# VH-VL binders against Large ribosomal subunit protein bL21 (rplU), part 13

Target 1, 133 residues: Large ribosomal subunit protein bL21 (rplU), of Prochlorococcus marinus (a2c733)
Amino acid sequence: MAEKPAAKPKAAAAKAEAKDQSDSYAIVEASGQQFWLQPNRYYDLDRLQAAVDDTVTLENVLLIKDGKNDTTVGQPYVKGASVELKVMDHRRGPKIIVYKMRPKKKTRRKNGHRQELTRVMVQSISIDGKALS

## First folded at step 22 (VH-VL)

Design g7e (from g6a with heavy chain H54N, light chain D50K)
Fold by ESMFold2, fold request of step 23:
Order: sequence, then C-alpha cells, then structure tokens
Structure g7e (fold): chain C 133 residues (1-133), chain A 120 residues (1-120), chain B 106 residues (1-106)
Amino acid sequence: as target 1 above (133 residues)
Amino acid sequence: QVQLVQSGSELKKPGASVKVSCKASGYTFTSYWMQWVRQAPGQGLEWMGWINTNSGSPDYAQGFTGRFVFSLDTSVSTAYLQISSLKAEDTAVYYCARSEWELLGYFDYWGQGTLVTVSS
Amino acid sequence: DIQLTQSPSFLSASVGDRVTITCRASQGISSYLAWYQQKPGKAPKLLIYKASTLQSGVPSRFSGSGSGTEFTLTISSLQPEDFATYYCQQANSWPTFGGGTKVEIK
C-alpha cells in the first residue's frame, strides 16, 4: 500500500549527490498556471499560507524528466509524483503602477499594486517516494 | 554608509572551535540576508550558505551541513559563523556579505574577511 | 548545483589592452550572473549584476554581456588598477562561483 508522498525527513535524506541537476525537472500545475521546476532552484510564487521553513508539497505533476532518462508524462498527472518546496521568505513584490487613462478628460490616474509573493526552494522531485535529486 | 566589520584573525589547533562575528551598520539589518563565503589560501571563492536575518533560518551549501553553524544576534545587528571540530582544511579566509531580497544572490557589500588558521 | 567554468584561468595583458573573460554555466541561468573583482588581501568587489548592469561606482570601461549559458566580462582599456582576479557567480539558484581568472601584467 502506497504511503503518503515525501515528508520533511525524507526530503532532507533525498538531498544526496548522484546526478547532473541540469537534466532533471518537473512541470506542475498550480493556481491555473504551469511551472517548470528544477531541484535546488528558487522561484517566486503567489503568496502561500505556509510559514518560513515549512515544506509545501505540490502533487499536480504533469510531467517529470529524470536526468538523462526518458520523460514521464501524466494522464493528466503523474501518479505518485510530488515536488517538495521549502518556504524561504514572504515579501511584497515591486510596485506595479497601472495607469487608468480617461481620454475624454485627458487625465491619468495612478493605481499602485504590489503582488504578494512567497519565495520557495525546490527541495526534491519524487515519484512513489523515490527522490530524483 | 553600509559596513560589515568582522572579528579578527584566529589561530587554532585541530579539534577546537571558532566563532567569527560580522557586525552590520548603516542599514536595516533584517532587510538583507547574510551570506558566508570561504576562500582557502590561493584558492577561489566558495559559497557556504546564507541566513535569513528576519527569521534566523539558515541554509547551508552542500558540504557545509555538518560542522558549520550560522546564527544571529539582531539586537546588535551581528551575524555569526561557528566552526566546530576544526580541521587543517578549514584554514581559510571567511567573508560575510549581504544581499537584498529583490537581488538575492548578488553580494553587494562584503566584510573585510577573517583568517582562521588551523595548525598543530 | 550549477557549475560555472571561467576561461581563461589566467591571462597576461598590457595596460590599454581590451580584455575579455568568459563564464559558461552548466545549464541556463537566464541573466542571473554577477562579476566580482578581487585584489590580493582584499574582499571581492561587485562589478556587474544581472549579467550586464554596472554596479554604482564601477568605471565604465567594465561591461558585461550574455544570457542563458554564456557570459562575458570585458575591460575595454586595461588600467594598472585592473590587475586582479575576476570571478563570475550565478544567482539563479544556490549561489556558485566560477574558478576565477587572474589578470596579470605582461
């Protein structure tokens, strides 16, 4: 019987030398978007509710490439696949100024917006509890 | 002006411990992560890891997960590197450096370095 | 980890020469590359970040270019104070440094 994918202790133990990381990645689906994730890289995602140092597991994995091996494609998801993320920090992104043009009055209106972001580090990519990197 | 001032040189025997300090001034300490970089004599630069100065959470590069410990005292804007069970191969200059969140991984200001010499 | 290979590891040049140092990444790092200058007995100094952006206070004879896997630091007219060791460093993931390029006087 299959166990729950990847836990913090397993993710830490999976951090072992073996392969050229340039060839390994996963494509995951989150928040209506697809992300190309590689081990040991950090990414800025939309704000997550997790605390700094928490592990977040992404399970909607569309595709995995294991180093120089063949690609595994999901139908729609790769069964037993997961990506473990470590929450690095939470910040507001750069201020984005959205101008509202009112042509009939020829007046611009400045609207500030800052996207709330969570920086994550990809700890591991796993299939059936077996970490790739 | 931004400054990172490190503690002085250390001469140690194998098996001892050392604690290097890095005191920051001229900026908001918790808004910039602190980096540690090693340089063995005549060798290149080697990133050891960083510490989130707001949370106190460290991350260590591969090869630095054992005897090396990063810590903070935010009340005095100081980061620390502790090395336990010193070996001759730990002889190096140790640098602290900072990076901004939007420019994480770019080291814009560096401490002057601390030479740690380990010999019998 | 992403490996960075610098070429050459050592070069000898005269004042006034145009100097080019290359840095090749083991995988794509977009434009997340920095260049540092280090003189003997001194801490490294940031020259270039984001592959091509000159750090404040750095002379305009320094320039950076490249993206993806291949990057170049150029010194358009070498000055006596430019004899140093130069390091590339990627900021796309866990930071890593190149092996360095020592620039000496011919």
Scores: ipSAE 0.235, ipTM 0.691, lowest interface PAE 4.9, mean pLDDT 83
Fold by ESMFold2, fold request of step 23:
Structure g7e (fold): chain C 133 residues (1-133), chain A 120 residues (1-120), chain B 106 residues (1-106)
Amino acid sequence: as target 1 above (133 residues)
Amino acid sequence: QVQLVQSGSELKKPGASVKVSCKASGYTFTSYWMQWVRQAPGQGLEWMGWINTNSGSPDYAQGFTGRFVFSLDTSVSTAYLQISSLKAEDTAVYYCARSEWELLGYFDYWGQGTLVTVSS
Amino acid sequence: DIQLTQSPSFLSASVGDRVTITCRASQGISSYLAWYQQKPGKAPKLLIYKASTLQSGVPSRFSGSGSGTEFTLTISSLQPEDFATYYCQQANSWPTFGGGTKVEIK
């Protein structure tokens, strides 16, 4: 992580990586949704075109919180930020019933549907190639 | 009825290899990930890693990325732990345990444990 | 990795006692915590998951509470079959276990 001072900074002596006990996270945009991603935790996303064990890098990072030290907000994205994911598994979600109503016939058509999901593990959150965790 | 049945105790010399089996029954094997947990004599529990039982892809905890290999034979609903180049400090009870998909990281059923003793 | 510290490490108790065991995490883990019971010579048994949800078939005298970094396991009235070692384990990230709490007969 790197903090860039704007102009005439009073001090830039903050220590990054103060402790590994920090609750780091990133907010990313994927598939029209925002996800709050913490390192070393899994999440279920919309199906990705990647095989199990593939690495997927997300760069549409809206915000990074470096534990208790720094928060970096994007405009709209944090430049040089990325989140590295490892694909753990692919699965269909719970079955739901999708009805199509026809106005004149007063009938319901049902169709079983399950959303396609990819489970990913967050391996790292980085700014300018330097991992936060 | 869910059961995980492990292979019997092993007595090995340093430098040998061992392969512990964990046979599952009473559920769909490929729907639940398999975990391996170590417990040295008189010590606490140590998570060694897990394996995706559908893909066969393992993830190892730090410290278990070298001599420890997880594998599967899905045709007989069995997971395996192989330890190569055995050392005295590998003496422990080794457990398999499973995780439900929606509750990954919670170990709802455990095997009975396999004691591996490594002695000169 | 997330470290879990259990206290006490040992306790001596009588049948009928109320027992409380604590587990402290080195960082926030939300409610991603499990409790296991292990009797001598046997595999661990899941008691509680998601900090407070009782596993099916576990007696109601067991309860769990907490979130963030502080968690407790409570046994409201100890029974003879409850003398065992209890472990907490976090599922927030790569699983780790606490050091255990041995509950012995007084």
Scores: ipSAE 0.492, ipTM 0.769, lowest interface PAE 2.6, mean pLDDT 85
Fold by ESMFold2, fold request of step 23:
Structure g7e (fold): chain C 133 residues (1-133), chain A 120 residues (1-120), chain B 106 residues (1-106)
Amino acid sequence: as target 1 above (133 residues)
Amino acid sequence: QVQLVQSGSELKKPGASVKVSCKASGYTFTSYWMQWVRQAPGQGLEWMGWINTNSGSPDYAQGFTGRFVFSLDTSVSTAYLQISSLKAEDTAVYYCARSEWELLGYFDYWGQGTLVTVSS
Amino acid sequence: DIQLTQSPSFLSASVGDRVTITCRASQGISSYLAWYQQKPGKAPKLLIYKASTLQSGVPSRFSGSGSGTEFTLTISSLQPEDFATYYCQQANSWPTFGGGTKVEIK
């Protein structure tokens, strides 16, 4: 029994005009890394100093794909482009164990390290203040 | 052993409020986010939102941004769902579920569910 | 929101049958899909995550496949304890569930 909920008259009309955004994305540079970002997906970045629920804007946008439109490539950055992120969480990543042998005593030394991470949700991708998503 | 134990069933009249609890045990409560899922009688599953158990910051799905409030008491490893101004359409089983940080959005452990019945 | 459409909504099968359930997404979700089993009066149980990874303790007769927009849950030899409702759910963005597939005995 697959029941489709009845669409509101306004929503039905709006859906007829809606742009397919299945292929929209941006490639951005943050902390010397490149990230392929799509709207409404979360990503783990190197720790940001923002608080949970803060909005962070990335402006170093290397490339934008606008749904079914052409790709815009920056030189190096697409001017007027930005990506809005919402900070979801901060966490230290998986513990990395660094072993060191002590030559004189033939023993191992255990050192722990964890990468600092910030999880963000991509809220929008924009050019010249106009959202693509 | 990971367990999520929810409070018992509730019978309420329209306009009342209800607070469902979900007590976690067998893991570090603040290391996993808590989700809430609704299932109306004879219907499928509907994600209501989640709460960051470390910060207490909730995110609500569309349709759950008004009368539904997620909260925590981390001292007793418990998450809460409060529904105000109850309507007959709120009659459902409400589940809590958790997600591992690396697998956010996959619900590996679930509470047993709490039936809330709203009837005049 | 990403809409998931399950097919069929209902099927009737015998013990030992091979059962296939399909889940189609309204947009690409890579491999971010889960399958759950729910028996009447019980909470859902995670069977498969990331489209094809079996959850610990799930029998090997369950398998998942697919990527992008089309995904399949297969039960290679249906057992008496497998009569239940099965849900797909995407984790690519804000979680959403499919409408479910009820599997009943002939």
Scores: ipSAE 0.470, ipTM 0.763, lowest interface PAE 2.7, mean pLDDT 85
Fold by OpenDDE, fold request of step 23:
Structure g7e (fold): chain C 133 residues (1-133), chain A 120 residues (1-120), chain B 106 residues (1-106)
Amino acid sequence: as target 1 above (133 residues)
Amino acid sequence: QVQLVQSGSELKKPGASVKVSCKASGYTFTSYWMQWVRQAPGQGLEWMGWINTNSGSPDYAQGFTGRFVFSLDTSVSTAYLQISSLKAEDTAVYYCARSEWELLGYFDYWGQGTLVTVSS
Amino acid sequence: DIQLTQSPSFLSASVGDRVTITCRASQGISSYLAWYQQKPGKAPKLLIYKASTLQSGVPSRFSGSGSGTEFTLTISSLQPEDFATYYCQQANSWPTFGGGTKVEIK
């Protein structure tokens, strides 16, 4: 009577459920561009007309995602939504070389551009005065 | 060569104040942020905050507000950390570190550290 | 604040060993992670930034990988000078450090 070898228990691969703690975020319109903003993160925006350490409020919020809650989409903006930004610094972006060539005219123009940027910290994203968690 | 040279070790009593200096050389001082990091004996690294060397504007980490003050003397390319009302738990090595504007939050050059000992 | 958890906290290894250190973030930090080496009585030294970019003058035996919430520092062949404490640090938010990993001689 051949003893049936005991099936080695399949080590249950603990699926580390990466708790996709869906980070809260807002999509905002600033300077004609859309930005994905999260609380306590820094971003470079086009030059804001504010001093260092000023607080700037963006009200043109297109979309809000509050963690696991449903996404709120604005028409065109989310009513009562705002993003508070702290101005951290004003800087010049990397030098972009704009090369314009006119075919057949052998005219080459090489211009350097440096975009004026404002580094901001997202202090809070709020809807109806309630900060996102 | 980029160098950050900190002031020497300090022995203080509780309730006293200390001012640690960090002298920068080998680069344009106002083109980089200055970071401050604490390390208690046998413990890990703790970010304290930073100072914008161009504007002089500091930001402090949670727990490092009030008694901790970052300042600058741009004329001598020096950053300062002042700690007031010293406590025994403030006993640590304090580091200054440089961070590049484009790489804000990465600390590419460090001071040698300053040991601050608070004892009765 | 974004918390970083390093594993293991302590690692015993021999010269020539492949060493792997993991850093997990409580939230997604994209590629905004750095690795530092600290020797006893010395300041930390930047090894890797942006998760995988080797700092100038750092030996090629050091490599970093990962994105989002999971990151790894690898030392392909441990050298005598590599016995130190290693820290991960995130730069996507207000800077935070991991608890450190001490690499000791076996």
Scores: ipSAE 0.660, ipTM 0.851, lowest interface PAE 1.0, mean pLDDT 90
Fold by ESMFold2, look of step 22:
Structure g7e (fold): chain C 133 residues (1-133), chain A 120 residues (1-120), chain B 106 residues (1-106)
Amino acid sequence: as target 1 above (133 residues)
Amino acid sequence: QVQLVQSGSELKKPGASVKVSCKASGYTFTSYWMQWVRQAPGQGLEWMGWINTNSGSPDYAQGFTGRFVFSLDTSVSTAYLQISSLKAEDTAVYYCARSEWELLGYFDYWGQGTLVTVSS
Amino acid sequence: DIQLTQSPSFLSASVGDRVTITCRASQGISSYLAWYQQKPGKAPKLLIYKASTLQSGVPSRFSGSGSGTEFTLTISSLQPEDFATYYCQQANSWPTFGGGTKVEIK
């Protein structure tokens, strides 16, 4: 690939790309789950082992739409596609109550559980080093 | 009761620096991000950026990446805005405001504002 | 940056009037929109978040609607304390504010 896009170093660069990417998004696979990611938007993912302000690149991109109704579908992944994320924060999510039913028993087991989460900012969505326009 | 109390008005000459404080009380300071918003006299609101109060990591809006610095002192639950190389166009009221984690980008409590006047 | 355009910029109304203010975004922001009220010399006050959810302590005469690119703030029966400037603000991405709508007594 040619030189990396400048969107990673600054939020301003990501905002410029978003101006050109009305309704752009990517569908990515992470931890067995699919996420619909838009540029310059925040998402809560399963905890990442990265520090706040680190950049994380996702390359398992199943689909990209550029907002001009052009869609690229992966087989299984779109070649040369990536999504650049900035780690914003790590937190525990809200408590959820997990009930398990034991086979052939009428008893439920209640567990308090908080999912470990990492909030990320989508800096850019790219194919072959070019941010979507 | 949630309160954000800002430092008093400042009168400065061009080229000087100013540091505006925003002291938080009535909640866990590091659980809510702090925002900074500018309003020039007679004008609308302009988001300047925010700071992660848990990590101290700031993000600045475009146009605020040079002379504007956000910082914290978590031991006294206080956020700071420093403006260096002051210009006449920096004359404005500067507000701090907070966001809940699940409602990031919504500003539920605001400081009273700090007027910074930059005059010849 | 996502631009927000408010209309009207200025509105003259009487106590008891139904007032509507619109906010249009330059691109889709789903329902990630807030409305603030600001009185002269005072900080803004959050009225509505997520386009239509009323902030705690805000009178029920305020309501918000819309999604995507067009949003409306409605005051069903204007009260004397409602004369102020109203701002929309998007939270879909890096926050931006609309230009404001000043509501004055007729």
Scores: ipSAE 0.521, ipTM 0.784, lowest interface PAE 2.4, mean pLDDT 85

